VH-VL binders against G-type lectin S-receptor-like serine/threonine-protein kinase SD3-1 (SD31). Designs and how they scored, part 22

Target 1, 127 residues: G-type lectin S-receptor-like serine/threonine-protein kinase SD3-1 (SD31), of Arabidopsis thaliana (Mouse-ear cress) (p93756r25to151)
Amino acid sequence: EIQLGSKLVVGENTLWVSNNGDFALGFFNPPGLLNRFSIGIWFNSNSIPYDQRKVVWVAGAGVVVSDNSSYFELTRNGELVLFDSLLGVPVWNSKTNRFSVSSALLRDDGNLVLLKDREEIVWQSFG
Short names: E, the ipSAE of ESMFold2; O, the ipSAE of OpenDDE; V2, 0.75 times the mean of E and O plus 0.25 times the DockQ between their complexes.

## First folded at step 11 (VH-VL; framework fv_gevokizumab)

Design zd6 (from zc4 with heavy chain S31T T109Y A110G; at its last look DockQ between E and O 0.76; V2 from the best seeds 0.00; counts 0 for: pae E 2.6 > 2)
Fold by ESMFold2, look of step 11:
Structure zd6 (fold): chain C 127 residues (1-127), chain A 124 residues (1-124), chain B 107 residues (1-107)
Amino acid sequence: as target 1 above (127 residues)
Amino acid sequence: QVQLQESGPGLVKPSQTLSLTCSFSGFSLSTRGYYVGWIRQPSGKGLEWLAHIYYSGYTSYNPSLKSRLTISKDTSKNQVSLKITSVTAADTAVYFCARVRYDWFRGYYGMDVWGQGTLVTVSS
Amino acid sequence: DIQMTQSTSSLSASVGDRVTITCRASQSISNYLSWYQQKPGKAVKLLIYDASNLETGVPSRFSGSGSGTDYTLTISSLQQEDFATYFCQQYDNYPLTFGQGTKLEIK
């Protein structure tokens, strides 16, 4: 599980991974964009290089941030926020600050979910 | 050990299509990590980026020339080709190909190996 | 398009001198800048990437610095083999663009 306050930062190469390891969430550089970065979920087979792994979801339909310690955070108010540190603005959020989110989970089916009381899904990356 | 070499026609008449080939060794476009790009330098002028192609087939073009440019690859031959249609004297230049580094996490970070260049002259 | 300007087209210096070459971008490029060395009839050589990172195999007398719109290449003790033209190149946005070059002439 992904606890409130957890953060991914461009350049640190850390990932949120599903329990069985089949899916990962992290920053990547989309092909065709120079040094701009998206948050995405991809199929995480250890036998396949990262750039060949299929991306199944991208936050904000492809919104990007700079490589100036921009970050993706599950805030203590229960929002997922993608923040561009060069511009000093959030570029996307999950709009869940009123839903009593307690944690997030990247499920073994690749669905990122926000949970209330660690069990009720109140937001999900799949529509 | 990594080497790129350009080949081209030397002389092309105006309005014709210029075809260039980059042959390379010591790396491949069958896996991640590299683009191959084309850059030109007219006599006494600066460098102009034209296009590059990724192992996946993704391409990017200089928009000032985009309607006239086609970049393609033959991964089995370790070759990348560039075509420029409807050439004029302004297309007279030395043409370089170069390997371009790319990483999933960090992005683009330099054209680390270049060919020697090949001169193409377009007669008016 | 991001214009890259090297305001000095030519510099003269002697072996052993410290030399600086400047490059200005028309907008902030967030250190997405490389420096190249070009000698006639030879392949272009990458010296510096990400504004300040020395490429493997490049002598430590070369260094890069700068931020935002203003960047410099420094050669701390000029050698005979450093006679060349030096280009900056930005890769913050497409199209990729180069400075017009600074020719370093050894006195």
Scores: ipSAE 0.428, ipTM 0.798, lowest interface PAE 2.6, mean pLDDT 89
Fold by OpenDDE, look of step 11:
Structure zd6 (fold): chain C 127 residues (1-127), chain A 124 residues (1-124), chain B 107 residues (1-107)
Amino acid sequence: as target 1 above (127 residues)
Amino acid sequence: QVQLQESGPGLVKPSQTLSLTCSFSGFSLSTRGYYVGWIRQPSGKGLEWLAHIYYSGYTSYNPSLKSRLTISKDTSKNQVSLKITSVTAADTAVYFCARVRYDWFRGYYGMDVWGQGTLVTVSS
Amino acid sequence: DIQMTQSTSSLSASVGDRVTITCRASQSISNYLSWYQQKPGKAVKLLIYDASNLETGVPSRFSGSGSGTDYTLTISSLQQEDFATYFCQQYDNYPLTFGQGTKLEIK
């Protein structure tokens, strides 16, 4: 379970991983781009190199950030925010501040969900 | 050990198409996160990046030469090819191929192994 | 395009000297810079990547530093085999671009 205030930062190679380990969420460099990173979910298999793993979801339909200080955060207001530090602006937002989000969870099927009262799904990446 | 070796015609006439081949060993473009790219260097001058290709087929070209460049790969032969159309004397140079390291989290991070280069002279 | 400038095209030094080669980018390249060594008839060699990371197998007398637009390659104690041409290269944005090179010659 992902707590409010949790953050992933470009270049730190930290991930949010599903309980069964089959899926991971984190920053990655889309092939063919330089100094550009996306936040996404991919199938997490030890038998497949990272750059060959299938991406199943990308925030903002392929939005990229271009600075190592950029981050992806589950805010204390209950929103997922992708922030481009070079531009100094959020470039993607789940728009869930009105849903009383209490936590997030990357499910074993690869679906990232935002939860109210730790049980009710109020937002999901597959939706 | 990773190695790359360029091969080319040595001499090409103006307006013709220059075909170059990079043969490599010690890694596979199908299973590892690498680019293979081409760089050239006219005599006594600096290096100029031309193009590179990733295992997935993603390609990038120098915009100044894009209309004349075609990069391709033959994974089964461990070869990368470059074609340059409508050559002129300005295309006379030593042509290098190089491996580019790629990481899922880091992206592009250096041309870590180079070939020794092959000289191509454009002359009538 | 990002222009890479090595203000010194040629530099004379002696074995044992501390040598510094500078490279300037026309805009910030966020440490996405590599240094290469070139000798006639030999494959170009990667020395430094990401501005300051020493490539595996490269002697520790080589080091890289800098940020923003200004970067430096340093050889703490020059050896005979270090006489060569050195190039910087940015990979912050396409097209990839190189400095014009600095030839390190025997004094």
Scores: ipSAE 0.643, ipTM 0.868, lowest interface PAE 0.9, mean pLDDT 94
ESMFold2 (binder alone), look of step 11: mean pLDDT 91; pTM 0.935

## First folded at step 12 (VH-VL; framework fv_gevokizumab)

Design ze1 (from zd5 with light chain D92N; at its last look DockQ between E and O 0.67; V2 from the best seeds 0.00; counts 0 for: pae O 7.2 > 2)
Fold by ESMFold2, look of step 12:
Structure ze1 (fold): chain C 127 residues (1-127), chain A 124 residues (1-124), chain B 107 residues (1-107)
Amino acid sequence: as target 1 above (127 residues)
Amino acid sequence: QVQLQESGPGLVKPSQTLSLTCSFSGFSLSTRGYYVGWIRQPSGKGLEWLAHIYYSGITSYNPSLKSRLTISKDTSKNQVSLKITSVTAADTAVYFCARVRYDWFRGYTAMDVWGQGTLVTVSS
Amino acid sequence: DIQMTQSTSSLSASVGDRVTITCRASQSISNYLSWYQQKPGKAVKLLIYDASNLETGVPSRFSGSGSGTDYTLTISSLQQEDFATYFCQQYNNYPLTFGQGTKLEIK
């Protein structure tokens, strides 16, 4: 489970990974763009290079941020927020404050879900 | 070992189309996230990026030359081609092709392997 | 377009010297910068990528530093084979652009 306050930062190359390892969530550079990054979920087979792995979801239908320490955070208020540090603004959020989110989970089917009481799904990436 | 080699006409008359081919070995544009690009250098002058192409067919062109440039690939032959239309004396240069690394997490990083270059002269 | 300026076109130095070559971008390029070595009749060689990362197989006497708009290539103890022309290149924005080069010559 992904705890409140967890953060991914462009350039740190850390990932949120499903329990069985089949899916990963992280920043990637869409080919053809310079210094622009999307947050997405892709199939995480170790036998397939990252640049050939299929992306199954991107936040905000493919909004991008710059390298300038931009981040994706599950905030203490229970929101997923994609923040562009060059522009100094969030470019996307899940709009789940006030839903009493306790954690997130990247499920083994590739669906990112936000949970209330570690049990009830109150938001999902594939919805 | 990764190698790239340019081939071209040597001499081209003004107003004609210049066609260049980059033949490469040791990697493929069918996988692995490389670009292949073209750079030129007029005698005694600096380097000028012209265009590059990714394995998926995504291309980028120098805007100052875009109306005259076409880059294409033949993945089965490990070749990338560049055409420049309506050439003038200003197009006289050594032409290089180069491989560019693409990293999923970082993006475009560097022109890590270059060809030896081929001189093209546009005669008066 | 981002202009890359190498204010020195030619430097003279001796074997064993420490040499610094500078490159300035017209706007911040967030360390999206590479350094290349060019010798007449030979393929251009990548030395440094992402401002400070040494390319595999490049001697450790080469190093890169800088941030924002100002970047530096340093050669700590020159060898005979290091006399060449050095170019910086930015890849923060299209079009990709190079500095005009700094030729390092034997004194």
Scores: ipSAE 0.719, ipTM 0.850, lowest interface PAE 0.7, mean pLDDT 90
Fold by OpenDDE, look of step 12:
Structure ze1 (fold): chain C 127 residues (1-127), chain A 124 residues (1-124), chain B 107 residues (1-107)
Amino acid sequence: as target 1 above (127 residues)
Amino acid sequence: QVQLQESGPGLVKPSQTLSLTCSFSGFSLSTRGYYVGWIRQPSGKGLEWLAHIYYSGITSYNPSLKSRLTISKDTSKNQVSLKITSVTAADTAVYFCARVRYDWFRGYTAMDVWGQGTLVTVSS
Amino acid sequence: DIQMTQSTSSLSASVGDRVTITCRASQSISNYLSWYQQKPGKAVKLLIYDASNLETGVPSRFSGSGSGTDYTLTISSLQQEDFATYFCQQYNNYPLTFGQGTKLEIK
C-alpha cells in the first residue's frame, strides 16, 4: 500500500511494486525521446531487460517530464501528481482531491487504484 | 567489437541528392537500446548532429535540415542510410555515423562508437 | 536550440600539464553532457558521459565535472597522445548540439 506523501523521483529510479511483484510503477524513457521520462506501469520480470519491458499504462497518455529531480507523488490531499522540476509545474494530475483518498495500491493485475478508507476504489488506472 | 563505416559518393553536384550509407558490425538494430545517427563536420568547424534512427524505426532529425533529410535502416544488412536532398556547398563536410546508447531508464547516454567519417564535397 | 560554447577554441600545453576545458550551455542541460576526443584521420572517441562518468577504456587522467550550464573536462597530466580537439555535446534536448571544439596543441 502506498501512503499519502509517497514520491517517486526520476533520478532515484525507485519503483512501486505490486504485492506479488508482477507489476511495477515507475519512470521510464519512451523510445524516440531523449532524456524525457514518463510514469507508467509495466509487467515486472527479472527475465525481461529494462528496455524490453512492456508498459501497460502511462499517466497522462504519454506526458513526459525532464530533469532527474522530477517526481510522481501521491499528495497529502490524495492526488497523483506528475511534476516537472525543470519547468516547475505539474504536468499531470489525477484530480482526485475531492474523493478523500487515503492511500494507493498497485494491484497484482497491474491496476493502480486510489482508495478511500483503504477499501473503496475511487480512481483506477484501468478506468 | 563494434564498428561503423561510412560510405558516400565523395563528390556531389549542387541540387542533387546525397546518399550515404553506414555499415556496422558488432551489434544489430534489431536489438533494443541503440540508435544509429549521423553527424557532420565542415572543415575547420564543429560537429553538427543530423539525424538518428532507433531499432523500432523511430527517427529524429535536426529541425534546421529536416525537410531535406531522410534516415532509414536495413536491419538485415546492418546498414543505416541518410539522404540529403538539394545539396549546396554548405553541405560539404565529413559525414560520420555513430552508435548511440539508449537505456530504458537512464535515457540517452552518449555516442559511444563512431565511424571514421567520409568526406563529401559539393561542387559544380 | 541549446547553444554549447567552449570558452577556448585552442590552447597550448606541455606534456605533464593539468589542462582544463570548459563548456557552457545556453540553458541547463541537467548533466546530460558528453565529452569527445577527435584526432585527424581517426574516429571520434567518447571520453565522458553524463558530465562525470568516465567511458570504459578511457584513461583515468580524464575527468568531467559541472552542473547546470557549466561543465569542465580536465586532463590531470597531459600525455603526448592527448593532443587533439575536444568537443562537448548536450543530449538534454533535441536537436543534439555540440560545442565548437577546443584544439589542444603542443606548446
Scores: ipSAE 0.017, ipTM 0.652, lowest interface PAE 7.2, mean pLDDT 90
ESMFold2 (binder alone), look of step 12: mean pLDDT 91; pTM 0.935

Design ze2 (from zd5 with heavy chain R32S; at its last look DockQ between E and O 0.86; V2 from the best seeds 0.78)
Fold by ESMFold2, look of step 14:
Structure ze2 (fold): chain C 127 residues (1-127), chain A 124 residues (1-124), chain B 107 residues (1-107)
Amino acid sequence: as target 1 above (127 residues)
Amino acid sequence: QVQLQESGPGLVKPSQTLSLTCSFSGFSLSTSGYYVGWIRQPSGKGLEWLAHIYYSGITSYNPSLKSRLTISKDTSKNQVSLKITSVTAADTAVYFCARVRYDWFRGYTAMDVWGQGTLVTVSS
Amino acid sequence: DIQMTQSTSSLSASVGDRVTITCRASQSISNYLSWYQQKPGKAVKLLIYDASNLETGVPSRFSGSGSGTDYTLTISSLQQEDFATYFCQQYDNYPLTFGQGTKLEIK
C-alpha cells in the first residue's frame, strides 16, 4: 500500500509497484519530447524494453511536467497531485480531498485505487 | 562498434534539393533507445541542429528550416536520410549525422556517436 | 530559442595546464547540457552529458560542472591530444542549440 504523504520525483527513478510486480507507476519521458515527463502505469515486464511496454493509464490524459524536481504525491488530505516544480503549479489532481482517503494501492490488474478505511474504493484510475 | 557515415553529392546547384544519407552499423532503429539526427557546420562557424528521427518515426525539425527539411528512415538498410529543398549558398556546410541516446526515465540525453561529416557545397 | 554562449573563442595553453571552458545559457536548462570535442577531419566526440557525467571511455582529467545557466568544462592537466575545439550543447528545449565553440591551441 501507498501511504498518505508518499511521493515520486522526476529523476529519482522510484516506482510504485503492484504486489505481484506486474505493474509499475512512475514518471517517464514520452518519446519525441525534451525535458517533459508524464506519470503513468505500465506493464512491468523485464523482457520488454520500457518504451515498448504497454502504458495503461497516464494522469490527466498525458499532461506533462518538467525535470525540475517535479513530483507526484498522495497528499495527506487524500489527493493525488501532479506538480510542476519549474512552473510552481499543480497540473493535475484527483479531486478527492473530501473522500476520506486513507491510502492508495496499485492493484495486480494495473488499476490505481484510492481507499477509505484501507478497504473501500473511492476513486480509481480506470474509472 | 557503433559507426555512422554520411554520404552526399559534394556539389549541388542553387534551388535544387540536397539529399544526404546516414548509413550506420552496430545499432538499429527497429528497437527503442536511439534517435538519429543531422547537424551541420558552415565553414568557420558553429554547429546547427537540423532534425532527428526516433525508431517509431517521430520526427523533430529545427523550426528555422522546417519548411525545407524532410528526415526519413529505412530501417531495413540501417539508413536515415535528410532532404533540404531550394538550397542556396547559405546551405554550404559540413553535414554530420549522429546517434542520440534516449532513456525511458531520463529522456533525450546526448549525441553519443557522430559520423565524420561530409562537405556539401552549393555553387552554380 | 535558447542561446548558448561560449565567451572565449580561442584559448592558448601548454601541456600540463589546467584549463576551464565556460558556457552560458540564455535561460535555465536544468543540467540538460553536453560537452563535445571536435578535431579537424575527425568525428566529434561526446565528453560530458547531463552537465557533469563523464562519458564512458573519456579520460578522467575531463570534468563538467555548473547549474542553471552557467556551465564549465575543466581539463585538469592538459595533454597533447586535447588541443581541439570544444562545444557545449543544450537539450532542454527545441531547437537543440550549440555554443559557438572554444578552440584550445598550443602556446
Scores: ipSAE 0.761, ipTM 0.873, lowest interface PAE 0.6, mean pLDDT 91
Fold by OpenDDE, look of step 14:
Structure ze2 (fold): chain C 127 residues (1-127), chain A 124 residues (1-124), chain B 107 residues (1-107)
Amino acid sequence: as target 1 above (127 residues)
Amino acid sequence: QVQLQESGPGLVKPSQTLSLTCSFSGFSLSTSGYYVGWIRQPSGKGLEWLAHIYYSGITSYNPSLKSRLTISKDTSKNQVSLKITSVTAADTAVYFCARVRYDWFRGYTAMDVWGQGTLVTVSS
Amino acid sequence: DIQMTQSTSSLSASVGDRVTITCRASQSISNYLSWYQQKPGKAVKLLIYDASNLETGVPSRFSGSGSGTDYTLTISSLQQEDFATYFCQQYDNYPLTFGQGTKLEIK
């Protein structure tokens, strides 16, 4: 599970990975976009180069951030936030602060879920 | 060893189409991780980026010249081509091709290997 | 377009000198800056990428620094083979753009 306060930062190449390893969530540069980065979930196959792996979800329908200090965070109030540090603003938010989110989980089917009481799904990427 | 080499007509008449070819070795454009692009340099002047193409076929062009530029690749021949239509004297330059490194997590990095360039003169 | 300005078009120096070449962008380019060396009849050579990363095989006397709009290439102790033209290049936004170049000549 992903704990409240967890953060991914552009350029650090850290990932949130499903338990079975089949899916990963992280920042990536969509080819064709010059050094702009998205948060997405992709099928995590070691036999396929990263830029050929199937992306199954992208936060904010293609929202990008513009520098290497930008981050994606599960905030302490239970929201997923994509923050552009260059702009100094959040550019995407799950708007889940009212749902008493306790953690997140990237499921083995590639669905990112936000959980209440570690069990109840209150938000999901596939939804 | 990675190498790129430009070839072109040397001389082109105004209004004609300039065709350039970049032949490369030591890497494949069927493999992820690289762009191949074109840069030109008029005599005594700075460098001007023209266009580049990703291994997937994604292209980008300098907006000031986009309407006249076409970049393409032949992966089987390890070649990238550039066409410039309606040339004028302003297109006289040394034309370079270069490889650019790309990373899924870091994006576009640098033109790490260049050809030696080929001079193209536009004259009637 | 992002304009890249190298304030010095030519610079004279002697072997052993410390040399600095500056490059200014018309807007912040977030360290997406490379430095290149050009010699007549030779392929352009990458020296520095991402403002401060030394390219593999490049002598350690070369270094890059800077942030925002202002960047510097430094040669700590100039060698005979370093006399050349140096260009900066931004890759923050399309179109990719280069500085006008700084020709480093022997004094």
Scores: ipSAE 0.864, ipTM 0.933, lowest interface PAE 0.5, mean pLDDT 96
ESMFold2, look of step 12: ipSAE 0.721; ipTM 0.864
ESMFold2 (binder alone), look of step 12: mean pLDDT 91; pTM 0.939
OpenDDE, look of step 12: ipSAE 0.842; ipTM 0.923
ESMFold2 (binder alone), look of step 14: mean pLDDT 91; pTM 0.937
ESMFold2, look of step 15: ipSAE 0.657; ipTM 0.841
ESMFold2 (binder alone), look of step 15: mean pLDDT 91; pTM 0.939
OpenDDE, look of step 15: ipSAE 0.835; ipTM 0.925

Design ze3 (from zd5 with heavy chain G107D; at its last look DockQ between E and O 0.05; V2 from the best seeds 0.00; counts 0 for: pae O 9.6 > 2, placed apart)
Fold by ESMFold2, look of step 12:
Structure ze3 (fold): chain C 127 residues (1-127), chain A 124 residues (1-124), chain B 107 residues (1-107)
Amino acid sequence: as target 1 above (127 residues)
Amino acid sequence: QVQLQESGPGLVKPSQTLSLTCSFSGFSLSTRGYYVGWIRQPSGKGLEWLAHIYYSGITSYNPSLKSRLTISKDTSKNQVSLKITSVTAADTAVYFCARVRYDWFRDYTAMDVWGQGTLVTVSS
Amino acid sequence: DIQMTQSTSSLSASVGDRVTITCRASQSISNYLSWYQQKPGKAVKLLIYDASNLETGVPSRFSGSGSGTDYTLTISSLQQEDFATYFCQQYDNYPLTFGQGTKLEIK
């Protein structure tokens, strides 16, 4: 379970992983795009090279950031925010600040969900 | 041992198409995150990047020459080819191929292994 | 296009000298910069990537530094085999571009 304030940073190679380990959410470099990073969800297997793993969701339909300090955060206001630190602006958000989000969960089916009261789904990646 | 070797015609007449082949060993473009690219250097001049090709077939071209360039690969033969159409004396240069590292978590890194280069002269 | 400028085209030095070669980009390139060594008749050799990372097998006397638009290659104690032409290259955005080169010559 992903708590408010949790953050992934380009270059740190940290991931949010589903409970059974089958899916991971993190930054990746789309092939053919120099110095560009997307946030995505992919099927997580240690036996498959990362660049051969199928990405099943990408934030903002492939929006990218350009800086090693850029980050993806579940803010304390309950939004998922992809922030480009070089440009100094968010490039995508979930627009969920009005939904009383308390946490997020990457489900074992690969669906990233935002929860109210740690129970009610108020946003989901596969919507 | 990673190695790249360029081969080309040596001499080409103006208006012809220049065809170059990069043969490599020690890595593959079948499943791994590499680019192979072409760079040229006219005599006494700096280096000019021409094109890259990724194992997936994604290509990038120098926009100043894009209309004249075609890069392609033959993964089964470990070869990458470059064609330059309508050549002039300005295309006289040493032509290099190079491998570029790429992986999922870091972006494109520098050209880590180069061939020895092959001289191509455009003259009537 | 991002222009890469090496303001010194030729530089004379002696074995044992500390040598600094500079490279300036026309805009910030976020440390996506490499340094290469070129000798006549030999394959170009990668020395430094990501502005400061030493490539495997390159002697530790080579180092890179800088940020934003200004980058340097330093050779802390010049050896006989280090006389060559040195190029910087940016890979922040297409097209990939190189500096004009700095030829390091024996004094």
Scores: ipSAE 0.058, ipTM 0.706, lowest interface PAE 5.8, mean pLDDT 87
Fold by OpenDDE, look of step 12:
Structure ze3 (fold): chain C 127 residues (1-127), chain A 124 residues (1-124), chain B 107 residues (1-107)
Amino acid sequence: as target 1 above (127 residues)
Amino acid sequence: QVQLQESGPGLVKPSQTLSLTCSFSGFSLSTRGYYVGWIRQPSGKGLEWLAHIYYSGITSYNPSLKSRLTISKDTSKNQVSLKITSVTAADTAVYFCARVRYDWFRDYTAMDVWGQGTLVTVSS
Amino acid sequence: DIQMTQSTSSLSASVGDRVTITCRASQSISNYLSWYQQKPGKAVKLLIYDASNLETGVPSRFSGSGSGTDYTLTISSLQQEDFATYFCQQYDNYPLTFGQGTKLEIK
């Protein structure tokens, strides 16, 4: 379970991983882009080389950031925000501040969900 | 109808900078979904992808030529430009611009509309 | 880089023939392959994308097949206007790369 205020930073190369380990959420280079980063979910398998990972979801459907200090955050007000530190602006937002989000969860099926009261799904990447 | 048209100098001397312009209509680079790219073809040879630019300004270059390539766009004019520095005879080719379909999952899907190309000869 | 090889640089055929053009990638490209038609003085034309999807407006006599590293463009019944050079192109990974082309000539 992902707590409010949690953050992934491009330069830190950290991941959010499903409980069973089958899926990971993190920054990746879109194909052919070495200096741009997107946030996405991919099937996490040791048998699949990094360059052959198949991304199953991308925040903002192609939005990229270009700075190592850029980050993806579950804000305290319950929004997923992709922030471009170079531009100094958010470039993607789940727009879920009105849903009383209490946490996030990368489910074992690869679905990223935002939860109200730690139970009710109020937003999901598959939706 | 989508159309692209290349324009260039025709002849460039070695070591100079080659400047190409792609003028297009029927679509805009202010809209998500497309790249405009450059491809070249030396006489009697295959096609070589050079670079492309997305509506957001994101660029990608062929690594073998990256140090010499600069692609840019002028959305207000519906133009994409390519500059190649320090040209040699090896840069003699027909240069094409093309619209490139973008998919967030695959990044690239196809070059669905091409210009007719413009010949550039590098010679002293 | 992924090398795309069209082992047949030139092919002679007659109108009405079934023609196949092959393309091989140096590594698996997961069906991320397009086929193009090039005629002198004309814009390159997209024929097939994603290995087997026919581009809108392209005659149904054109088809694409294959998987992994090996792909084929087929013209079921060659027409006069089909004599041209055909290129495959992969977009599995950057840089985007093309085959050397196969020139389809009149026998």
Scores: ipSAE 0.006, ipTM 0.644, lowest interface PAE 9.6, mean pLDDT 90
ESMFold2 (binder alone), look of step 12: mean pLDDT 92; pTM 0.943

